VH-VL binders against Putative 6-carboxy-5,6,7,8-tetrahydropterin synthase (queD). Designs and how they scored, part 18

Target 1, 157 residues: Putative 6-carboxy-5,6,7,8-tetrahydropterin synthase (queD), of Pyrococcus abyssi (q9uxz4)
Amino acid sequence: MKRVVSIKRRIYWTKEFDSSHFLELEYESKCRRLHGHTYRVEVEIEGEPNEHGMIFDFNHLSELIKTLDHKVIVSEKWVRYEEGYVLIEKNDKLLKLPRSEVVVIDKPNVTAEYIAEWISERILENAGENVREIRVRVWEDPRSYAEITLTLKPQGS
Key: E = the ipSAE of ESMFold2; O = the ipSAE of OpenDDE; V2 = 0.75 times the mean of E and O plus 0.25 times the DockQ between their complexes.

## First folded at step 7 (VH-VL; framework fv_roledumab)

Design e3 (from d5 with heavy chain S31R; at its last look DockQ between E and O 0.63; V2 from the best seeds 0.00; counts 0 for: pae E 7.1 > 2)
Fold by OpenDDE, look of step 7:
Structure e3 (fold): chain C 157 residues (1-157), chain A 120 residues (1-120), chain B 107 residues (1-107)
Amino acid sequence: as target 1 above (157 residues)
Amino acid sequence: QVQLVESGGGVVQPGRSLRLSCTASGFTFSRYAMHWVRQAPAKGLEWVARISYDGSNKQYADSVKGRFTFSRDNSQDTLYLQLNSLRPEDTAVYYCAKVYYSGDWYFDYWGQGTMVTVSS
Amino acid sequence: AIRMTQSPSSFSASTGDRVTITCRASQGISSYVAWYQQKSGKAPKFLIYAASTLQSGVPSRFSGSGSGTDFTLTINSLQSEDFATYYCQQYYSYPLTFGQGTRVEIT
């Protein structure tokens, strides 16, 4: 009879969403222009099942990504607020968009790296003490992704 | 556990100034926008001000704009609200509040508040 | 500013009752509404966000609904610890605004 040394449990979730962005760059680039992507997000969460038998509730992920879908993602550093609107001023652009069409992220830019980080932080907010690792991968296109991994301190340690 | 502890409240005459502080613990303070919300005696809640995670973006209620200044020291996990030109209508318990998601605009944790009384 | 009109201002209820509190926004705000509970002499407690999402740890007897301009907080079966003042809040735009509050008292 084999002896088990370690047990690791992981869940996987993936979803696409359509959003637009532009990047703040010091050099000339097409990425400075407003454009859209079909993003694909992959989430892996390691941990132990909670009292409900879940490592993490997939509904939280669905709701989170839903907030990004069909939105303009912008950096908080670029925005001013008016009643019901977000004003985005950057890269010789002045955009006035309804609040409901914009996601303002607390990152200095809106790269795949920062989007992944933003997503991982929000997953962390909903993570129980049973979660040990959160990995988020954001594909900007079928060839390119950014990944962030959060390793959480075990409960009681 | 998340803790928010306000201080600096007191009794002052109209036109005077106070400086409120809020010391945060139990979370990565520098990641979160923070807010002040106040409540006059036997009245409802009134939003006062917001400061972004790095202090680069600030919003104020019209009732306090030009008189109150919001700042933060992320190295000390502390918020500051400078109350200038105080008026009797500024009398309230002042709460510091943490947003649930970083950058969002609703609050999962509140301090116990510090009382500011403005009276002649 | 977006006005949040909350009703009623106060009412009496008994344990076991189904309680409904309404909040009406002066304009469409999608689902950008949060609800809080405040007991006397205490700081507000976070209950619901996104109009209908229950915060972790909040009893399932609490629920929120609505979109656009009309929102509702429901307590399915009122418990003794639920007697308090409840506030709605919009976070669709600045300035952030709260309803006037609804005080739920014991009959």
Scores: ipSAE 0.489, ipTM 0.843, lowest interface PAE 1.2, mean pLDDT 94
Fold by ESMFold2, look of step 7:
Parts: sequence; C-alpha cells; structure tokens
Structure e3 (fold): chain C 157 residues (1-157), chain A 120 residues (1-120), chain B 107 residues (1-107)
Amino acid sequence: as target 1 above (157 residues)
Amino acid sequence: QVQLVESGGGVVQPGRSLRLSCTASGFTFSRYAMHWVRQAPAKGLEWVARISYDGSNKQYADSVKGRFTFSRDNSQDTLYLQLNSLRPEDTAVYYCAKVYYSGDWYFDYWGQGTMVTVSS
Amino acid sequence: AIRMTQSPSSFSASTGDRVTITCRASQGISSYVAWYQQKSGKAPKFLIYAASTLQSGVPSRFSGSGSGTDFTLTINSLQSEDFATYYCQQYYSYPLTFGQGTRVEIT
C-alpha cells in the first residue's frame, strides 16, 4: 500500500417512501393543498468503520424511513393533540387523524429542505464518533432535490 | 453529549411560587419539544407539561393547568417552569426531559431533577 | 386520560431468573409504549420504544412485546445491575401517562 497516501470511506444508501403534506405559504399555490409524493431519500455518510466494520448501520436508516412511510407529515406549529388523535389546523384545513397516521416534525414547514434537515438530525443522533460527514438528499420528484450536509467536528481521543 | 441541568427547587409554603429552570446542551435545542415530568416521594412518574420547539404550543396536565406556566428561551437554550399557587401535592422531584421526535413522545434524555417541597 | 396498570407492584428475584412485568392500557394504544428503568435516587433510563424496540446500548436480555392493551417487559437471566423499578409509559395521546412501577428486588 506504498502508493496510497490516505483512505476516505463513504457509504451510500437510498430508499423511497410515500407521504402526504402541504405547505404553509402566504400566497396562492397548489402546494397549499394536501397532496402526496413518492419521496426518494439518499444518504451518504463518511467516516471510519466501527467495531463491527461499519460506518453506520443501514438497518437504522431503514427503521427511520419506515416512520415516514404512508404517513401525513405536518409541522408541530399546526397541531393540537386530543385523545388518540392529532388535530391539524392550517390553510383553512381542519384534519382529525389517528395519531398513528401522522408524523409531526419540529420544523416550521414541511418543505423538502426541512424534511432533509429533520432526517439528517435523526441520523446524527445515532452517529458514533467515527462519523465525519452526513449528507441527505430528498427528492420530491425525479427532477429536483433538497440537500443537507452536516460536517462533524472531530472529538479528541 | 446531551445534557439537561435543572435548578430552582426548594422548600416553600403552600400558596407560594417557585421558578424552575433547565439548561440544555449537546443538541440543537431550538429544534426539540421539551417536557417536565415529576415524581412525588415514594410514588411513580407523572407527566406535567410540554412545550413545542418554538414555544408556540403548550400542554399541561390537569393537575397543574392554570397554575404552572412553561416557557423557553431558545437564545439561551433554557426552559422555565413557573410554579404558582403551590400545594402540598406538588411536592416532587421535577425532571426536564427531551423527546426523540416531536411526534414520538417518549423521553430519550432526562435531567437529574430538582426537588420541590411544599410544606408548612 | 389513558390509565396504565402495571403488575406486579413488586417482585423478589435472584440473579439468573427470568422476570416478566405486565402493563395494561385502559384502551387500545397500538404499540405506543416505552419502558424505563429507574434506580434509587436517579433519573429514569430509557430502555424500549414501540413496545418491542430496544434502544441502542440496552443489553439483549431485555425484551418487550405486546400491542393494543397488553404489554410485557421481560428480563431474561436477571443480572445484579437489573434490580430497579421499571415503568411503562404510553405515548399514544396526551396526557402522557406512566404505570405505577414494578420494583424488582433481590431475594
């Protein structure tokens, strides 16, 4: 390995999920209406292998995306909680949905950018000190994506 | 990495007030809903209150509604719980706690608690 | 409010024993149950979510099961560090509620 000066390791993972949402906008737009996407999420993680030889366990990514699949994604700003239900009041909508059918995210809106950020934060919460970079892309359709990249500060050891 | 540190507990007479604080570190505080949970001596756990990530949504247990006020200062990563009109049954260790997701209300991190004693 | 009823209230056991703790909800709550361990003088420690999913770092001797109204925490082959009080919690709806606790004591 005389010619190799350094090794950079990245993993890539992708999955589709089906969700519904709407946007909070002060102007008229089709996006204000409840509608669905087949989202595609792409995850790239750079780092060093852990004790099991993995940078990050793909099963954790699969479990995370399952929490979004076949759900309505809403902002915490729009909800009230009643026994067994989530009430969503925004854009002249009043929706009462079983709690199990809704994902409430702690973002001000449910744009691809905020979904990507929310996902990246969930990945970060399970990342060991061996992880140096987390990149998440969220595609709402085949033509466009939003991306968040987290560059992690090295820990002394 | 995540740390929650409560303060402001003490011994007070019934009808008096206390203000509890919780200082957070090790996560992006302004992105998470936060909770208070209390435990009376030799009793189980009781959920007290919730505040959304930006402070816009709040919920309280019936036992404290109208007497307790939850607030947050996202510029200082600090929570406040104002305890008014205190009663002997409010005597407890008060924990601040973080949920994993705003929509998944189980507590992955807890502070070590601050003791509130309400007695004559 | 959804009541969570744990049984037993306390349980005497020896190391190596299999311990089973039951939690019953007053209505259907799907799998929205978490379990916590609390040692004397300390904050609760998170163990299990979604009735059966272990948090990272929790020993595999812990397991959870159930859905609907009946839930179980099992400790297979009890260790000395497992003597504590255990709480179930529903997170199906507000107000969030906990079981009364089950104290696991050394015989």
Scores: ipSAE 0.070, ipTM 0.687, lowest interface PAE 7.1, mean pLDDT 89
ESMFold2 (binder alone), look of step 7: mean pLDDT 92; pTM 0.937

Design e4 (from d7 with heavy chain T50R R99V; at its last look DockQ between E and O 0.53; V2 from the best seeds 0.00; counts 0 for: pae E 2.9 > 2)
Fold by ESMFold2, look of step 7:
Structure e4 (fold): chain C 157 residues (1-157), chain A 119 residues (1-119), chain B 107 residues (1-107)
Amino acid sequence: as target 1 above (157 residues)
Amino acid sequence: QVQLVESGGGVVQPGRSLRLSCTASGFTFSSYAMHWVRQAPAKGLEWVARISYDGSNKQYADSVKGRFTFSRDNSQDTLYLQLNSLRPEDTAVYYCAKVYSGDWYFDYWGQGTMVTVSS
Amino acid sequence: AIRMTQSPSSFSASTGDRVTITCRASQGISSYVAWYQQKSGKAPKFLIYAASTLQSGVPSRFSGSGSGTDFTLTINSLQSEDFATYYCQQYYSYPLTFGQGTRVEIT
């Protein structure tokens, strides 16, 4: 490519998932009650192809979002564990759910912002040195989203 | 790159104390629960302790409960394990380990630090 | 605590062999099993989670299976770099527990 001075490569991926959650808030709000959303996650990853010609494997994204689908998402601050179960106590709720039905995130609350951050961190865990940027957008409904962008410092080879 | 580096091991007499540390790099340390796992010479692996991402929740194996204290400093990306009232059966290589995908299996381990408790 | 019992404790094998290591849990643990490889003097290396899901970068000759109480790790065609000790781990409940290890040695 004699006319081309640089190439930037980006992949885009999107998926919906259905989850329920509640928020810990200091003030009265219906969001303190357990409720659900059809979330939409959008992922953009910028980088160079790896040894297999991919910036990032879409199957890893699919498997990651599958772990959230049809689950209750809760903060690690609200739970304790019994054999095969997660016990959730917060906002006058007491739930005992099979571990497979709950996603516990290491965040202080379960806002769209923290869900997006949590997803971005899981993507980063599987990102090679070829990845330069990870962007995650989480829509709680058709009108509103939260977005996180991770700009990665170059890794030596 | 994810890197975990343990230090603070040594040779001590029974009843003494040591403080182990683990310095982390290459990931968002404050977003992960962390663990200690030990391995006695020529033996298998034994889970020792867990600390939550913010340090507010801790769990210990029964063999060390009441004697070991796990803490973290998220401003310095460092874990600490205080080993008190050491016994010969605490002799082991001590590994710090990172949780994979927010679950309870470990995708990265340090190279370990050796603790020897003997007369 | 949930006991994890590996079989055998050790054995000899040649390159190209199909190797199977068994791990039994003292109670049902669904598929909450991970497998690790450890070479002498080194930290464990993560291989498999959820009983059968291979970590990225692990050669496809490794596979895992099982649910409930009986789990296996299989190396379909053993390579020279696969001589090591292998551990299973349950992560169904605390305390987290490991099998005692299986050493795979060259004949």
Scores: ipSAE 0.506, ipTM 0.807, lowest interface PAE 2.6, mean pLDDT 90
Fold by OpenDDE, look of step 7:
Structure e4 (fold): chain C 157 residues (1-157), chain A 119 residues (1-119), chain B 107 residues (1-107)
Amino acid sequence: as target 1 above (157 residues)
Amino acid sequence: QVQLVESGGGVVQPGRSLRLSCTASGFTFSSYAMHWVRQAPAKGLEWVARISYDGSNKQYADSVKGRFTFSRDNSQDTLYLQLNSLRPEDTAVYYCAKVYSGDWYFDYWGQGTMVTVSS
Amino acid sequence: AIRMTQSPSSFSASTGDRVTITCRASQGISSYVAWYQQKSGKAPKFLIYAASTLQSGVPSRFSGSGSGTDFTLTINSLQSEDFATYYCQQYYSYPLTFGQGTRVEIT
């Protein structure tokens, strides 16, 4: 009989969301213009089931991505705040948008890489001690994605 | 585990200055905006200031604007609040607070440091 | 600044009671409201955000509701550890503002 040496458990979650952005770039590019994507996010979380039998609560992922959907995603470096509004000034743009229509990320730019990183950090905030790895993949289009993997220390280490 | 530890509080006379510090651990400090919230004795909570993850963006309450300066050293995982031109009404426990999910509410608070301004 | 008017300022209750605390914003703020619990001599504890989303680890007896200007924190069955002061907070715009607090005391 074969003897099991190790058991690894993983959950997978995916969802699309529609958002717009532009990039800060030192060179001329269409990406400097405000434009939209149908993003697809994939999340993989490795760990052990908690007392409820879950590695991670899928509802948290749903709520997190919901905050990004149908929003303008901008960098904290580009914004000023007014009552009920976010002012975005970058790339010869001046946008004034309602608070509810903007997601301000604490990244220097709004690339797929930084979006993935931002998402992974929010997942990490809600990760229990049973979680060992968080992997986030953000597809900007069906052909291109950025991925970040966070490896967490085991409990007691 | 997330920990925030304030220090630098004390008793000072009006018009004097004080520098508060908040040392953070248990999370990626440089990825989070941070706040100061204060609480006068037997009173409610009052928001004081916010600093973005890289310090490039700061917001202050009108009650402290022009007198208090918020800064951070991400290499040391430390926040600083420079309190100038202190007034008796600045007497309070000062809390540093971490934002949750990049929004403007707080999941973790320090134990607070007491600032007393009295002649 | 957006004013958050919290009521009542204080009241007495017994274990097992259903208690409600209200917070009214001076203008429409959608669901940008958080709730905190603070015990004497301690820092505030995060309870609820987005008006009705319970923070992980918070007992299910706590709930939040409301949108626009009127918000409510409810404790379905008050426990001994729930006697504390509660604060609402708006995060619709800067400056961030808190309600004046509601002290829940034991009868």
Scores: ipSAE 0.765, ipTM 0.911, lowest interface PAE 0.8, mean pLDDT 95
ESMFold2 (binder alone), look of step 7: mean pLDDT 92; pTM 0.935
ESMFold2, look of step 8: ipSAE 0.464; ipTM 0.792
ESMFold2 (binder alone), look of step 8: mean pLDDT 92; pTM 0.937
OpenDDE, look of step 8: ipSAE 0.717; ipTM 0.897

Design e5 (from d5 with heavy chain D104E; at its last look DockQ between E and O 0.68; V2 from the best seeds 0.00; counts 0 for: pae E 2.1 > 2)
Fold by ESMFold2, look of step 7:
Structure e5 (fold): chain C 157 residues (1-157), chain A 120 residues (1-120), chain B 107 residues (1-107)
Amino acid sequence: as target 1 above (157 residues)
Amino acid sequence: QVQLVESGGGVVQPGRSLRLSCTASGFTFSSYAMHWVRQAPAKGLEWVARISYDGSNKQYADSVKGRFTFSRDNSQDTLYLQLNSLRPEDTAVYYCAKVYYSGEWYFDYWGQGTMVTVSS
Amino acid sequence: AIRMTQSPSSFSASTGDRVTITCRASQGISSYVAWYQQKSGKAPKFLIYAASTLQSGVPSRFSGSGSGTDFTLTINSLQSEDFATYYCQQYYSYPLTFGQGTRVEIT
C-alpha cells in the first residue's frame, strides 16, 4: 500500500421500532401527553476486527432494540413496582401496565437524547477493547434526530 | 470489560460495624442500578440491597433494614455498604452485582466477593 | 416473599449425561427467572434470563424452559467443566429470591 498511512474501519446498522412515551416538562407542551413514534436508530461503530473478524456483533444490536419495540418507555423516576405490574404516576397520569409492556430507563426523562444515550451505554457494555468509537442517532420522526458519540480510550488491564 | 472488586471484609464481634466497598470498571457506572447479594451456609444466595443509578432510591432486605446503609460515589465508580449492629447471621461472602438494565433484575456480572465473619 | 424450590438438591452424573434441574416458584412469576452456575470458591456465573434466553457465550448444551411456576435447566451432554452448583432466581418482585441450589457431582 503506497499511499495508505492507516486504515480506519467502521460498521453501520439501522432499525426502526415503535414505542410510546411522554415528557416531564415544566411548561405546557403536547409532548407531556402520552404519544407514539416510529423511531429509527442508526448505529456506527469504529474499531478493528476482533478474533471473530467482527468489530461488533449485529445480533447484540438487534436484541437490544427488540427490548424497546412495541413498549411504553418511562423514566425510573416515575415508577413503582407491584407484582407483575409497573405503576406510572406523572403529568396527571396514573397508569398500571403489565411489566412486559414497559421499558424503564435509568434517566430522569424520556427525550430522544436520553434514549440515544441509554442505547449507547448498552452498546458500550458489550464492546471489546477493539472498539474506538460508538455513535448512536435516534430519530423521533423523519426530520429530527438526537446523536450521542462515545470516543473510547484503551481499556487498561 | 466489566469488572467489580469488593473489599473491606473481616472478622468482627457482634454489635460492631464494617464498611464494604466495590470498585467498578468497564461500563458507565453512573447509569446502572447496583445490588449487594450475600451467601451464608444457612442460606444459599440472599439479595441484600439495591441502589438506583443516581443513589436517590434504595431498597433493603428485611433482614438488614435499619442496620445496613447502601451508598455510591459516581465520581469514583465506587459502591459502599455500611454494615452496622452486626449479628452472627450476617456472616457471609458479600458480592456486589450489576443488572443488565433498570427493568431487568438479574445479575449479569458479579464481583468475587469479600468475606464477613461475625463471631465472639 | 416468593419461595424458589429446586429439585434435586444434588445429582451424581458422568460426562455425556443429560441433566435436568427443576425450580418451582411459590406463585406465578411469568418468565422472570434467571439461572446461575457457581463453582466452589467462585462467584456465581450468569447463564440464562427470561427462563430460556441464553447469555452470549454460554454453550448451546445449556437450555432453559418454563413459565408460571415450573422451570427447568437442562444440560444436554454434560462436560467436565459443568460440575458445579446451579441456582435459579426469580426477578418478578422484591425481595429477589434464589433457589437453594442443585449440586451436580461427578460419579
Scores: ipSAE 0.600, ipTM 0.852, lowest interface PAE 2.1, mean pLDDT 91
Fold by OpenDDE, look of step 7:
Structure e5 (fold): chain C 157 residues (1-157), chain A 120 residues (1-120), chain B 107 residues (1-107)
Amino acid sequence: as target 1 above (157 residues)
Amino acid sequence: QVQLVESGGGVVQPGRSLRLSCTASGFTFSSYAMHWVRQAPAKGLEWVARISYDGSNKQYADSVKGRFTFSRDNSQDTLYLQLNSLRPEDTAVYYCAKVYYSGEWYFDYWGQGTMVTVSS
Amino acid sequence: AIRMTQSPSSFSASTGDRVTITCRASQGISSYVAWYQQKSGKAPKFLIYAASTLQSGVPSRFSGSGSGTDFTLTINSLQSEDFATYYCQQYYSYPLTFGQGTRVEIT
């Protein structure tokens, strides 16, 4: 006879999106220039199925990543707002872009690390009490990724 | 679950000051821009102010600019709205509101509001 | 500031009715419109964003449409819990502005 000690359930979701950014750096780097990536995001969520049999609704992930696709991702610290436009001033740049083309994130920079963190926080917002862990991996290129893992407090604890 | 709880409302005379607070829970407060929206009795909604996640970026309605000051303490998950030089037309229920995502300017959660009455 | 004009300001309807509320912007604002429901003595409730995207948990009888200057909130088959005041909001530019509201009353 076999005895189950523990049950772990996980969902996996992945999507690519094309976006551009630049980094604030104290040293000379090509990354200070506006450039683009084909990002790949991987999301793993552990938990128990809810009343609908889902650990998490994939539509939330699809909608979230859609907001990043084909956008310029910038830090809130770099922006001013005009009617219908976002002004971005940093690294000797002054960009005026339509609001619809920009994603302003609440991070001091726009590294893969901060993008992953930003995404994880948005997933957390939509996570039910049945969710126990959220892992987000953001690939900047096929060779490099940043990962963040959020461990959630169990329900009733 | 997201919760926003306003406090600090009351009855004051014109020219006086009040300080409103909004305590947030159920989400990563420090990652979100926050707003105040007010509603005069039997009237519609009026946007008041916005503060970015770290307080470095603020926007005010013309009707309150120069009189109201928006701030936040992320260590306490609390917003503050300092109401100076209050006028009768400032009488309203004041709501704190959470944005759906960073960079978006619509609100998925609202507090229950705190009433501010300015009258002689 | 961008003005949002709702019509009508109020009207009576019965359960089962198809209800349509219009919001007109003073200038083109693409699809940067949100809709809220507010019941008496309560805080507004988020319904729709991006003019036509229904917030999770909102009944499918609610729908939004429009782009540019004219926007519409539609309630198919009005339910008893839908009697409330509805507000449109533009988030195209600051200052953010709301319509004056539309009160849907029971006949």
Scores: ipSAE 0.614, ipTM 0.870, lowest interface PAE 1.0, mean pLDDT 94
ESMFold2 (binder alone), look of step 7: mean pLDDT 92; pTM 0.936

Design e6 (from d5 with heavy chain G103S; at its last look DockQ between E and O 0.66; V2 from the best seeds 0.57)
Fold by ESMFold2, look of step 7:
Structure e6 (fold): chain C 157 residues (1-157), chain A 120 residues (1-120), chain B 107 residues (1-107)
Amino acid sequence: as target 1 above (157 residues)
Amino acid sequence: QVQLVESGGGVVQPGRSLRLSCTASGFTFSSYAMHWVRQAPAKGLEWVARISYDGSNKQYADSVKGRFTFSRDNSQDTLYLQLNSLRPEDTAVYYCAKVYYSSDWYFDYWGQGTMVTVSS
Amino acid sequence: AIRMTQSPSSFSASTGDRVTITCRASQGISSYVAWYQQKSGKAPKFLIYAASTLQSGVPSRFSGSGSGTDFTLTINSLQSEDFATYYCQQYYSYPLTFGQGTRVEIT
């Protein structure tokens, strides 16, 4: 490739997962009720191949999304723990669910934006020095998504 | 690459105070609950304290309740542990530690530790 | 608080040995157990969560098993780098508690 100045490399991955949630809102809305979505997550990662020829291991993405699948997703702000259970009190709800059926995220609400942020943060933690950009989109329906993009600094200086 | 760096340890007399710090990098600090765990010389590990991602919820081991105060500054990616009314039994290496998943409290990354010695 | 009792407290082993460390909880804790390796003068290194799930990058010679009250860490073929102290930890409820440690020494 005589005329190539530089190479940019990007991978794309996508998967659906089914979860239930509700939103904390100061106004009345159906979204305050416990309800479900089939979410679609799209992940794009830019970087260089590592020693195994991969920018990022797709198996990690698959395992991460499996932790959300068939779960109730709630904010850390709404929960307390009793041995083996998560107790959720918010929006006139009183739920006691086995810990294995709940995903607690460290966000103040459970919007598509915060779910996308939560996913991006888990990807970042497992990203090597070869990764330069992480982009996550979360679709709640076929028409709209929330997106987070992380641009990574070079380490060491 | 997750990195946690503790500082502020030292040698102090009983009844005195120290302030420990932990600086974080390589992850979105403001989105994670954080912990302190300590280890007395030639002894096992003891959980000390937890702070929620936004600092609004805190938990302490009974051995330190009322004497230690955990706080965080998310604008500086820094944790603080104020150690008041120190006793000889508080002598330990103090580690800050990160959980991987916010409701599963196992520690996937630890700092190098900072030594606190309480002796007269 | 939930007590975690490790057995043995220490023992000597040779490279290639199969090493088994037991951890017993004072009450049922499902599979909410983690294992750590600590070398002298270093911070603990995370090995296993959920009683049996290996952290990425942990050699496959390590394995964990158990549920309820009885848990085991096994090193199938001990390597020179595996001489260390091992701790179990419950994360079923606060306060979080650790076993007293098992020191694996070179013979």
Scores: ipSAE 0.626, ipTM 0.866, lowest interface PAE 1.9, mean pLDDT 91
Fold by OpenDDE, look of step 7:
Structure e6 (fold): chain C 157 residues (1-157), chain A 120 residues (1-120), chain B 107 residues (1-107)
Amino acid sequence: as target 1 above (157 residues)
Amino acid sequence: QVQLVESGGGVVQPGRSLRLSCTASGFTFSSYAMHWVRQAPAKGLEWVARISYDGSNKQYADSVKGRFTFSRDNSQDTLYLQLNSLRPEDTAVYYCAKVYYSSDWYFDYWGQGTMVTVSS
Amino acid sequence: AIRMTQSPSSFSASTGDRVTITCRASQGISSYVAWYQQKSGKAPKFLIYAASTLQSGVPSRFSGSGSGTDFTLTINSLQSEDFATYYCQQYYSYPLTFGQGTRVEIT
């Protein structure tokens, strides 16, 4: 008879979204210019099935990424608000965009690393006690990604 | 799961001060703007104040500006609302509220509130 | 500040009814409106944002519509758990403002 030492369960989810950004950098770079990417996000969540037999509800991921799609992603450090609009002032730029077209993230910059971190935090708020790990990978292009992994404290520990 | 727990409410006389707290859990507190919203007895909701994720940006309703101070301690996952020069019209249940993802403008989670009563 | 005027202030309805709550803004605010449900002695519950986008987990019998100045929350086939007070909120600009609320009571 074989003895099972451990059981690990994981779900996987992926989706593309189109968004634009620019980076705050101390040196000259094309990345300081407003430009767009077709981002690909990959999410892996480890845990135990809940009472419904799910580790995590995929709808949360769909709704979250929908908030990023076809938006300009900017740092809160760069913005001021007017009625119905967001003013973005950075890197010799002054952009005035409708509120609905902008995603303001609570990060000092808008790198793939910070986007991945931001996404992981938003997944976390919907994670039940059955979740043990959240891994987010953000591909800026087919060659490059940033990844963040959150390890959660087990229930009852 | 997201949880917000307000505390610090009580009964005070006009002109006195009170300090409210809101303890957050179940999400990365330091990555979210937070708000206070209050509700007078048998009345509607009134927005009070907003604080950015790192506390560097604050907004107040005109009705409380100059009297209330909003702050946060991200190391403790706690919000604070210092209520100075309290008036009878400040009597209300005070809610702390979390913003929906990156919206900054509307709220997906609320605490159960803490009651502040200002009366002679 | 932008004023949000809800109507009616209160009304009675029966289970199964189609109910409509209106919110009018003092100026054009595009679709920057959220709706909340509040039951007696409880904190508000998030229902709708962007005037018509239903929050995850909210029953499909709830719907929102409108743009500009006139907005509507509709409950298609009122259920027993829907008796509560509903609030609209604008987020077109600070200060954020709420409607006065509409109390939906059981007949």
Scores: ipSAE 0.467, ipTM 0.843, lowest interface PAE 1.3, mean pLDDT 94
ESMFold2 (binder alone), look of step 7: mean pLDDT 92; pTM 0.931

